# Ledger of designs, part 19: VHH binders against b5yem2

Target 1, 146 residues: b5yem2
Amino acid sequence: MFVGEYYHSLDEKGRLIIPNDFRQLLGETFYLTRGFERCLNIYTITDWNNFSQIISSFSPTDNLMRKLCRFWFSGSIQVTTDKLGRILIPSFLIEYAELSKEVVIIGAGKHIEIWAKEKWEEFNKEENILENMNEINSKVAELWKK
Below, E stands for the ipSAE of ESMFold2; O stands for the ipSAE of OpenDDE; V2 stands for 0.75 times the mean of E and O plus 0.25 times the DockQ between their complexes.

## First folded at step 13 (VHH)

Design x5 (framework vhh_7pa5_2; at its last look DockQ between E and O 0.01; V2 from the best seeds 0.00; counts 0 for: pae E 14.8 > 2, grease 24.7 > 24.2, placed apart)
Fold by OpenDDE, look of step 13:
Structure x5 (fold): chain B 146 residues (1-146), chain A 125 residues (1-125)
Amino acid sequence: as target 1 above (146 residues)
Amino acid sequence: QVQLVESGGGMVQPGGSLRLSCAASGFTFSDYAMSWVRRAPGKGPEWVSTISYSGGSTSYADSVKGRFTISRDNAKNTLYLQMNSLKPEDTALYYCAKWEYYTFSGYSTDAFDIWGQGTQVTVSS
């Protein structure tokens, strides 16, 4: 499981260091994707394939699922780290997540997220989380019953 | 050009049956959920029934549940409404409506982007 929060910088060539702890879990190659929020996600090959199979199992006549398929697959690239542990983020993903210089890399359990620092700080405000705490607790309670 | 054309309406006595049809053209019919909506004189539009894109799921208003059956033939680009045990309060202009996007949650008329011209159903003794 990916856990923790790391602050790094995107260099002028669009390269970003992946934390060593994360690299040990990801393997030599892994997937970089659009997040469902305006962030980027990193998945192991196994997890990416599993999720991709789920998405692809839906009827191609489902408009919503077609949109999801396009969003997911067109926004996914297989990447590897260089000898320094850096990945190259393509421009269309940089633009999507509005990455500039300072970024935050977080573990979200089954995947990694890459955020622009300012966006992450706004998104992760305690007030924002607390605003939804009752709903979160309800969902957690439901899962706990299983 | 996107078009929906309803047919099959008419006058029937209470307890009678009618089968409405809606012919769709100008879009990929099988990609969208479809609904029937009716409007009685002096009343606002009332959602009647919805069917998913595949026909695998259906929903009904409480007022018609057990009496009406929605179905579709995607090969024919046609939506159907079988109406049994008709009541005077079922009298209305019946419209078929296309969902703007595929969803099966809700029955708001705001979800529809295309409507037919309607077919009149009159239930009277």
Scores: ipSAE 0.000, ipTM 0.274, lowest interface PAE 12.1, mean pLDDT 89
Fold by ESMFold2, look of step 13:
Structure x5 (fold): chain B 146 residues (1-146), chain A 125 residues (1-125)
Amino acid sequence: as target 1 above (146 residues)
Amino acid sequence: QVQLVESGGGMVQPGGSLRLSCAASGFTFSDYAMSWVRRAPGKGPEWVSTISYSGGSTSYADSVKGRFTISRDNAKNTLYLQMNSLKPEDTALYYCAKWEYYTFSGYSTDAFDIWGQGTQVTVSS
């Protein structure tokens, strides 16, 4: 499992250090993708392949599913860390996630997310968390009625 | 000047094997991930395999997984591709490629690929 928050800087070449704790689980090569929020996601090769097979199974005649496939596959890139544990983030992904110099790298269970620090702080304002948690708790209660 | 020189291609029968080599110069080879890319007649480039700077992590296209093995010798500045159980659809010009770093600007304007001249692999009866 990936857990925790790590604060790092994106350098002028677009390189970002991946936390050592995460690299121990990822290995040196993994997938960097567009997140479903304005963030980036990192998956192990195995998990990216599994998720990609699920996405590829959606009907090609469904307009919305075709848009999801384009979003996912055109926004995914395999990356390899350098000797210092850095990855190079392409400009189209920096633009998508609106990354600036200060970034936050978080563990989200089976994947990792990369956020602009300001966006992460706004998402995590205590006011927003409490509102979101009430909605989430209601959804969890529905699921537990199984 | 970065130079990548591929060799080891040739003609083989289906089921045969070849080992491709790529001699690298003009940069610190052991600092960079390296890839093999191929181009079949009338097609655009197809990624084949990537190896991390240390050689500790490898990845493969589904079409070659289990048949091809990428490796590197950082002391000799050489990248390898062992190709087993070759099929006619593996016929292509094979390139060794070095990854380039990107900057905070458009992907297509600040990025470029460095390729060798390629080595031809032909699989025919």
Scores: ipSAE 0.000, ipTM 0.234, lowest interface PAE 14.8, mean pLDDT 81
ESMFold2 (binder alone), look of step 13: mean pLDDT 80; pTM 0.802

Design x6 (framework vhh_brivekimig_d4; at its last look DockQ between E and O 0.01; V2 from the best seeds 0.00; counts 0 for: pae E 10.0 > 2, unsure alone 62.7 < 65, placed apart)
Fold by ESMFold2, look of step 13:
Structure x6 (fold): chain B 146 residues (1-146), chain A 125 residues (1-125)
Amino acid sequence: as target 1 above (146 residues)
Amino acid sequence: EVQLVESGGGVVQPGGSLRLSCAASGFTFSDYAMSWVRQAPGKGPEWVSSISWSGGSTLYADSVKGRFTISRDNSKNTLYLQMNSLRPEDTALYYCARYDYYVLSGYETDAFDISSQGTLVTVSS
């Protein structure tokens, strides 16, 4: 499981050091993807393959599922770290997540998220958290009926 | 000054094998991931394979997967590409590069810190 919150800087070439604790679980090669918020996600190869297989199994006649497939696959790349533990984030992903100098890297259980610091602080404001938790509590209650 | 020198190219028949070498000097070779890139006549550069700094992880273009094997010997500052089951479409100038580019995405010149001169591989009936 990936846990915790790490603050770091994106360098001039678009390189970002991945926290050592995360690298020990990821290995040297993994997937970098678009997140569903304005963030980036990192998955192990195994978890990316599993999620990709689910996404690929959706019917091609479903317009929304075709949009999801395009979003997912065109926005995913395999990356490897250098010896310093850095990855190069391509410009289209920097633009998607609106990354700037200050970056927050968080553990979100089975995946990692990379956020611009300003966006993470806005998402994580106390009033937003309480509103999100009410929605989450409602969904969890619904899920437990299954 | 940082130098990458390729060798091992030549003329081979379809189905044949070649082993390319890339000797590195002027930098700490074991600190960097490395790649093989090729350029066929009249085409742009095509990424072939990459290997992590430790050699623990390898990546391949779909066109060469199962036929080519990338490896490295950090004690000798040398990168290798074993090419088996060669095809005419593998004919290209092959060069090694220090890895700093996007995997499985478009080739990007800014990702390569060092440009080598290359070694020519010709697969001819």
Scores: ipSAE 0.006, ipTM 0.376, lowest interface PAE 10.0, mean pLDDT 82
Fold by OpenDDE, look of step 13:
Structure x6 (fold): chain B 146 residues (1-146), chain A 125 residues (1-125)
Amino acid sequence: as target 1 above (146 residues)
Amino acid sequence: EVQLVESGGGVVQPGGSLRLSCAASGFTFSDYAMSWVRQAPGKGPEWVSSISWSGGSTLYADSVKGRFTISRDNSKNTLYLQMNSLRPEDTALYYCARYDYYVLSGYETDAFDISSQGTLVTVSS
């Protein structure tokens, strides 16, 4: 389980160090993806495959899921850490998450998120997080009433 | 309105078989992956099996692998669950569910749309 919050810097070449505790769980090779928020996510190969299979379970005629498929797969790359524990983040993902220099790497349970520092600090307000949680809980409750 | 109507439940002895059906309406059935979930008395809902929109991919809980088979007929808007080698621990109310949305991790849990009363499966000697 990925937990914690880490502050690091993206270097000029687009390299970012992955916290050692996370590297121990991820292995040498894993997936880097766009998040639904303007952040990046990291998944183990296993978790990425499992989620990808679920996304692909919808008909291509489902417009929403077709959009999700494009978003998910076109925004996913397989990455590996170098000897110093760094990954190279491609420019299109840097641009998507609006990463510059200071970034925050957080554990989100079964995945990792990479945020621009300013964006994370704005996003990580208690009222905002609580609001999102209530919305999620409400939706889940509606679906599992029986 | 989304409607899911399960049928085929009943009382069987251990080792017996049942085939459940789910009639879907109120949405484009062929657009969605479908699932079976069950709820035993005094327990929470448990995911049983899922099938892709086309039926080309299937998933099973470890507890039912090798015994249950999920299938679908998109021309009839119907989902099926063939249950073989039934065990007392399979006793539950079985629900047909539509995938609604997924948590970003994808590995933790899926959200299901349950709109029916389910069909009761009782396995007892």
Scores: ipSAE 0.024, ipTM 0.278, lowest interface PAE 6.6, mean pLDDT 85
ESMFold2 (binder alone), look of step 13: mean pLDDT 77; pTM 0.779

## First folded at step 14 (VHH)

Design y1 (framework vhh_7pa5_2; at its last look DockQ between E and O 0.03; V2 from the best seeds 0.00; counts 0 for: pae E 18.4 > 2, placed apart)
Fold by ESMFold2, look of step 14:
Structure y1 (fold): chain B 146 residues (1-146), chain A 122 residues (1-122)
Amino acid sequence: as target 1 above (146 residues)
Amino acid sequence: QVQLVESGGGMVQPGGSLRLSCAASGFTFSDYWMSWVRRAPGKGPEWVSTISGSGDITYYADSVKGRFTISRDNAKNTLYLQMNSLKPEDTALYYCAKEGYEGSYWDAFDIWGQGTQVTVSS
């Protein structure tokens, strides 16, 4: 499981150090993808393959499913860390996640997320967290009745 | 105009300690990742350790983990390497290196200092 958060910098060439604690679990090669928010996700090869099989099984006649396939597959790249543990993030992913110099890398359980620091701080504002937790508690209460 | 000046090398017995320093000038030190690289006689360069611009991220070669500590003082534009439990195989010329702006995705370093010699022998 990937846990915690790490604050560090994206350099001017688009290189980003992957924290050592995460690299020990990831290995040297993994997938970098568009996140479902304005962030990037990192998956192990195995987990990316699992999601990809599920997504690719959707009917090609469904317009929404075609949009999901395009989003997922066109926004995924396999990356390998360099000798210093850095990956090169291509410009279209930097633009998608609106990354600047200051970046936060977080563990989100089975995957990793990369956020612009400003967006992560907005997500974590006290009032936003409390509001989200209230919605989550309501959903959990519904689940418990089953 | 960019300069890196290493110091603190010397001769020590096995098990001894040394602290290397690298004084930097001519660039905004805190913007750049810094590394230590060493070169033993007759060998190519061997990466030792790297530290992020802020100093909050560090990496070490397996051969030095637990014995060496990289650090930086951005107010003093100085990079450090604390070397403990030194072994004869640590004998090398030690360089500090600044991360470059140009090159292939794995060419991380440009602008080398002159190096400081570390010799570990009884």
Scores: ipSAE 0.000, ipTM 0.111, lowest interface PAE 18.4, mean pLDDT 81
Fold by OpenDDE, look of step 14:
Structure y1 (fold): chain B 146 residues (1-146), chain A 122 residues (1-122)
Amino acid sequence: as target 1 above (146 residues)
Amino acid sequence: QVQLVESGGGMVQPGGSLRLSCAASGFTFSDYWMSWVRRAPGKGPEWVSTISGSGDITYYADSVKGRFTISRDNAKNTLYLQMNSLKPEDTALYYCAKEGYEGSYWDAFDIWGQGTQVTVSS
């Protein structure tokens, strides 16, 4: 599982270093995708494939799921770390997540998220989390019993 | 055995200058990118600047661009941060950090120093 919060920088060429612990779990090649929030996600090849199979299993006549398919697959790319442990983030993903020099890389369990620092700090305010805490707890309890 | 030791911090008035140093030991200094990161009380870490192993490439946060200069002396295994035109918002504990790509460390940076305090106040 990916855990932790790391503050780092996106360089002028759009390269971002991946934390060492994350690289150990990811391997040299993995997937970079649009997040469901205005962030980027990183998945192992295995997890990306698994999730992609789920998305692809929905009926193509479902308009909402077609949108999800387009969103997911058009926003996914394979990336490889260079010798310094950096990935090159393409411009369309930089734009999507509104990334600047300062970014936050977080472990979100089964995936990694890359946020613009200011967006993460705003998103992760305690009041924003607490607004859904009861619903989250109910959902967790339900899943735990299964 | 691998170690980073910051120095040069202190208290200055707004508009003043400081020069931070970071002494590195226990690794081939010139082979690694180095960074400065700061943390103000009650705030999360803020990246400040990065420099390549050779010193040919430098990056700066927008908040310090034009005021701070990162440099290194590989012969002395020392990283520097020249801070000019200091502002109260620059007050923080300043860390030097080694960028790493080895699997033995937990952070985006392999090694951190203990930090040196910079306080900008009238």
Scores: ipSAE 0.014, ipTM 0.243, lowest interface PAE 8.3, mean pLDDT 87
ESMFold2 (binder alone), look of step 14: mean pLDDT 82; pTM 0.819

Design y2 (framework vhh_7pa5_2; at its last look DockQ between E and O 0.01; V2 from the best seeds 0.00; counts 0 for: pae E 20.4 > 2, grease 28.5 > 24.2, placed apart)
Fold by OpenDDE, look of step 14:
Structure y2 (fold): chain B 146 residues (1-146), chain A 122 residues (1-122)
Amino acid sequence: as target 1 above (146 residues)
Amino acid sequence: QVQLVESGGGMVQPGGSLRLSCAASGFTFSDYWMSWVRRAPGKGPEWVSTISGSGDYTYYADSVKGRFTISRDNAKNTLYLQMNSLKPEDTALYYCAKEGYEGSYLDAFDIWGQGTQVTVSS
């Protein structure tokens, strides 16, 4: 599982260092995708494939699911770390997540998220989390029983 | 001829400090990203730090973050590594490395120095 919070910088070439702890779990090649929030997600090849299969299993007549498919697959790229542990983030993903120099990389359990620093700080306010805590607890309780 | 020459290594006690230098020649120094890489006995090479051509961007390995500072003087064609709060695990041969212009994922560095030995021991 990916855990922790790391503050890093996107360089002038659009490269980002992936934390060593995460790299050990990811391997050298993995997927970079749009997040469901205005962030980027990182998945192992295995997890990306698994999730992709789920997305692809929805009915093609479902308009919402077609949108999801387009969003997911068009926003996914396979990336490889260089010898310094850096990945190159393409411009369309930089723009999507509104990444600038300061970024935050977090472990979100089964995936990693890359946020613009200001967006992360705003998103991760305790008040925002508390507003949804009851709903979260209910869902967690349901899953825990399985 | 393109050349990198490291200096400033030595023996120091835990908690001590050292400053490494790398003199570059044979290329336009300011156009290239520069890095420090170290190799401890019996271990593979470990990236330590990188700095952009302008010096505006600096990067550090987690193991040295907060303790080491990379800098450069483009007028002197020199790369530096200030190492503070040194630990025994920092013992290694430290290399200065030039990053390739194309930034290929396959080979980040195209030129290396001979290395300078850093030994941290009580």
Scores: ipSAE 0.025, ipTM 0.443, lowest interface PAE 3.7, mean pLDDT 89
Fold by ESMFold2, look of step 14:
Structure y2 (fold): chain B 146 residues (1-146), chain A 122 residues (1-122)
Amino acid sequence: as target 1 above (146 residues)
Amino acid sequence: QVQLVESGGGMVQPGGSLRLSCAASGFTFSDYWMSWVRRAPGKGPEWVSTISGSGDYTYYADSVKGRFTISRDNAKNTLYLQMNSLKPEDTALYYCAKEGYEGSYLDAFDIWGQGTQVTVSS
């Protein structure tokens, strides 16, 4: 599982080092995607494939589900780390997540998130942590009624 | 074939403790989040607790937080629920459940064990 918070910088070519502890779990090749917040997500190939199958199963007649498919698949790329453990983040993903030179890389369980430092700080200071945890517990309970 | 077998239920006085076990087989246990769900007499299912595949993240319903502890032993393919400070309202059939990754838009069947009865009375 991916845990922790790491502060790194984008270089001038849009490369970002992935923390060694994360690389040990990811391997050399994985998926970089748009996040559902203004962030980027990293998934193992296996988890990306599993989530993609779920998203692909949604009805093509549902306008919102078609938007989700486009968002997910057009915003996903397979990346491989270089010999220094860096990935190249394409410009459209940098712009989507509004990344600056200072980024925060966090573990979110089965995936990793990449945030602009300022956005991460705003996210953390503008939310009630207790209420977020209670909301998450409620959603888990709803899902397990199926 | 996926199988979940619960055990460890019984009768206990209010304030007592029980430890439930769920033996899992037929899937790669460590890959999946696992949950405990209970059904009180005449009631529908109520989610109790969830644990991530690694065991690093745990979640609890407000009604059991601070009293119940979920855990897992991935080497033994076993899920546990330690229940302390039991109350009469905890009386229920307790089931372990394997989570799917498919979300609410899929017709995935939740896999449940046979259940183990917990009865809290004096």
Scores: ipSAE 0.000, ipTM 0.101, lowest interface PAE 20.4, mean pLDDT 81
ESMFold2 (binder alone), look of step 14: mean pLDDT 82; pTM 0.827

Design y3 (framework vhh_7uia_1; at its last look DockQ between E and O 0.08; V2 from the best seeds 0.00; counts 0 for: pae E 16.8 > 2, placed apart)
Fold by OpenDDE, look of step 14:
Structure y3 (fold): chain B 146 residues (1-146), chain A 122 residues (1-122)
Amino acid sequence: as target 1 above (146 residues)
Amino acid sequence: QLQLVETGGGLVKPGGSLRLSCVVSGFTFSDYWMAWVRQAPGKELEWVSTISGSGDITYYEDSVKGRFTISTDNAKNTLYLQMSSLKPEDTAVYYCAKEGYEGSYWDAFDIWGQGTQVTVSS
C-alpha cells in the first residue's frame, strides 16, 4: 500500500525521482497513466492489468466506456526507473497534469499520484474533504460491512 | 548521528579481488536505497552500483557489470561491494551513499561516507 506525501522536482529533461519507499513496492517497471483528475497515476504492472481488465470488460457498444477505454489506454505507458530511481515523463503527460518543476508525489493506497504542487495544494484543501465527509462516511460504512 | 563508514579498501594487483564494507548507523538500513560511488584522481564522481533496501533490485555501471556485486546484510546494517577482476581503471576513492529524496543527480544522496581508497596496481 502506497502512503505518504513527497515534494520533489521535475528536472529540465522531464525526469522525476520516485521515492524509494514506493520503488521498493513498484519494482523496476510499472505503469504511468493519466489520472481522473489532472494528475498522473502510477500502478504496479499487476494493478494496472487488473484495472485494465475491468475497463475492457464493458460492452464495446457502451459509448461512455469506449471513451474511458480510450482515455485510459492511450494515456498509459510503461516506465522503468533508471539507476537513480528516476522516470522519464513524456511531454503529453506533463502537459496533461500541467507539471512544471515542483511536484507532489502521494500514496493513494493502491496507486501513486503525481501532482503539480499548486494544483495539489488547491485540490487537497481540508475543506474539500470535509464538505463531503458525511457522504464519505456512508460509503466507508457500507464497504466495512461487506 | 547518521553515519556511513567504509572499510576494506587497499592495494591490490590487477585481476585481484577486494570487498568493501559500509556500516550504517543512525537509521534503518533496510528502508533505504544505497549506492557505491567512486572518484578517481582528477576525475568526476562516478556512480558504481545501487541496491534497494530490500536487496531485490540492483543496478551496476556498465564498466563493472559482471565483476562487482553489491549486497546488504540487514542484521549487520552493512552494505558490501564485492569487487573481482580488478583493473587499474578501478583505482579510486570509493564512497557509500544513502539515497534521499532530492531531485538532482548527486543530490539524490543525502548521506555519504568518508570514503575508502582502492588502488589497483602491478
Scores: ipSAE 0.039, ipTM 0.479, lowest interface PAE 2.5, mean pLDDT 89
Fold by ESMFold2, look of step 14:
Structure y3 (fold): chain B 146 residues (1-146), chain A 122 residues (1-122)
Amino acid sequence: as target 1 above (146 residues)
Amino acid sequence: QLQLVETGGGLVKPGGSLRLSCVVSGFTFSDYWMAWVRQAPGKELEWVSTISGSGDITYYEDSVKGRFTISTDNAKNTLYLQMSSLKPEDTAVYYCAKEGYEGSYWDAFDIWGQGTQVTVSS
């Protein structure tokens, strides 16, 4: 399980160090994907394969599911860390997540997320956190009424 | 064949300035993060500063922030440390180093120079 947050920088080549604590769980090869917010996600090969199997099982005639398939598969790349533990982030993913020099890498349970620091700080404003938690609490209460 | 050569050390009075140079050969300079590390007499190695190969991303140990500037000249394969407002506690042998085996720009250095002596005294 991936937990915590780490502050790092992209180098000029678009390389980003993956924290050693995360690499011990990931291994050297894993998947880098578009996140559903303006962030990037990292999955183990096993978890990426499992999610991909689920996504590929959706009906090809459903327009929304075809959009999800395109988003997922065209935005995924298998990456391998170099001997310094860095990955090279392709330009199209840097542009998608609007990454700059300052990056935050967080654990989000079964996956890792990579955020531009300023976007992470905006997401984590106390006002936004409380608003999100109120919405989540309401949804959980609905689920328990079953 | 891989080699790092430091120059520019010397004796300087408190408040003075020096510029250290590290000429690199045998590897592609811009592919790696580079660092300055120092060792005062009888003390352990102390990390000073780290820079990306292009020179655009820098980090400094708190005690040298605002006084030291790390930079590179990729055309000359040379790393610099501009030191100003020098204090007696900056007295040390200064080494340049290439980051290596853990993939961390802070915790691992696999290739080192011979060092250059910096002495700050009245």
Scores: ipSAE 0.000, ipTM 0.101, lowest interface PAE 16.8, mean pLDDT 81
ESMFold2 (binder alone), look of step 14: mean pLDDT 79; pTM 0.808

Design y4 (framework vhh_7uia_1; at its last look DockQ between E and O 0.07; V2 from the best seeds 0.00; counts 0 for: pae E 14.4 > 2, grease 24.8 > 24.2, placed apart)
Fold by OpenDDE, look of step 14:
Structure y4 (fold): chain B 146 residues (1-146), chain A 122 residues (1-122)
Amino acid sequence: as target 1 above (146 residues)
Amino acid sequence: QLQLVETGGGLVKPGGSLRLSCVVSGFTFRDYWMAWVRQAPGKELEWVSTISGSGDYTYYEDSVKGRFTISTDNAKNTLYLQMSSLKPEDTAVYYCAKEGYEGSYYDAFDIWGQGTQVTVSS
């Protein structure tokens, strides 16, 4: 599982160093995708394939799922770290997540997220989580019973 | 089928200006990173500048900051490099390139032009 929070910066060419702890789990090649928020997600090849199979299993007559398919697959790219552990983030993903210089890389369990620093700090306010805690607990309890 | 074609190179005096163009055919760079790289005589390839396909993000080598401006015209599918305050050390063959998705500096470029010669001399 990916855990932790790392503050990093894009370099002079817009490349990003992936934390060593994450690289050990990801390997040299992995997937970079649009997040469901205005962030980027990183998946291992295995997890990306598994999630992609789930998305692709929905009925083609489901309009919402067609949108999700387009969003997911068009927003996914396979990337490889260089010897220094850096990746080149495609421009359309830079723009999507509005990454400039300072970024935050977090472990979100089965995936990694890359945020613009200011957006993360706003999004990750404690009150944003606490206000939904009861609902979250209810959902967790439901899943635990299955 | 995929092609990058540089133009605009030439001979200029120190302090002069040049505008390089790179016309892209076979693909659109709208969603890609595009770059200028150069190779001076007897030297290795050197990254100069990078721009996002939208033009919203630009990056420059320290030695050219404030002197060079990278830009795009999506309608013409053309990449530009406006060079000002040129120095003899800017003498090189200038290439436009499409960046790939590898993390390394030069291995990331997957499409190159033929290059255009820029010579800065008194």
Scores: ipSAE 0.209, ipTM 0.614, lowest interface PAE 2.1, mean pLDDT 90
Fold by ESMFold2, look of step 14:
Structure y4 (fold): chain B 146 residues (1-146), chain A 122 residues (1-122)
Amino acid sequence: as target 1 above (146 residues)
Amino acid sequence: QLQLVETGGGLVKPGGSLRLSCVVSGFTFRDYWMAWVRQAPGKELEWVSTISGSGDYTYYEDSVKGRFTISTDNAKNTLYLQMSSLKPEDTAVYYCAKEGYEGSYYDAFDIWGQGTQVTVSS
C-alpha cells in the first residue's frame, strides 16, 4: 500500500519525480489519471485495468455512467519513468489539477495522489480536518446502527 | 568539442566535506539538464542528483538528501556538488553528465566526464 506525504517540484517542462518508495511498488510504467478531486491519481497497470473493467461494465444507456466513462478514459494516460525517476505530466492534466511549481505527492492506500501544494494545505487546515472527521464519524455511526 | 571535466575528488574522513566541480566546455549548460552519477567499485551506476539548466529545479536521491547540494555557476560554466557529512558508503567515482535533450523522456546521458574519485575512509 501507498502511504506518506512527499513534497516535490514540477519543473518547467512538466516533469515530476516520483518518490523512491512509491517507484518500488509501481514499477517503471503505470497510469496517470484525473482524480475525483482537483488532483491527479496514479495507479499500477493492474489496478487501472481492474478499475477500468468495472467502469466499462456500466450500462451505456445511463447518461451519468457515460459521463463517468468519458471522464475516466479520456483523462488516463500510460506513463513511464525516465532513468531519474521522473514522469512527464501533460498540460491538460496540469490544468485539471491546477498544478504549480510546488506539489505534494501522497499515498492514499491503493493509489497515489498528486496535489498542488496550496490546495493540499487548504484541504488540511485544522478546522477543515476536524469537520471532515466529524462527518466521517457520523457516517460510520449511522452505518453501524443497521 | 563538447566535454565535461570533473575535479575536487580525494580522500576524506567520515563526516567530512568535499566540493566537486564539473567544468563544461563546448556548450552553455543553462540550456541543458545536468546530473551527478556515481559508481562504487563493483556496483552499477547510481544517480545522485540532477539540476535544471536554469538552476531552479534540483533533485536528489534519497540517501544523499540533506547532505549533498547541487548548484551551478553560469558565469564559469561550472556545475558543483557540495558533499557534506560524508559516509564510507559514498565512496565512488563521481561523474557529471549531460542529458541528451532537456524536453525528452528516456534519453540516455550523451556526454560524460572521465570521473573523479571520492574515497571516504578513516
Scores: ipSAE 0.000, ipTM 0.160, lowest interface PAE 14.4, mean pLDDT 82
ESMFold2 (binder alone), look of step 14: mean pLDDT 80; pTM 0.818

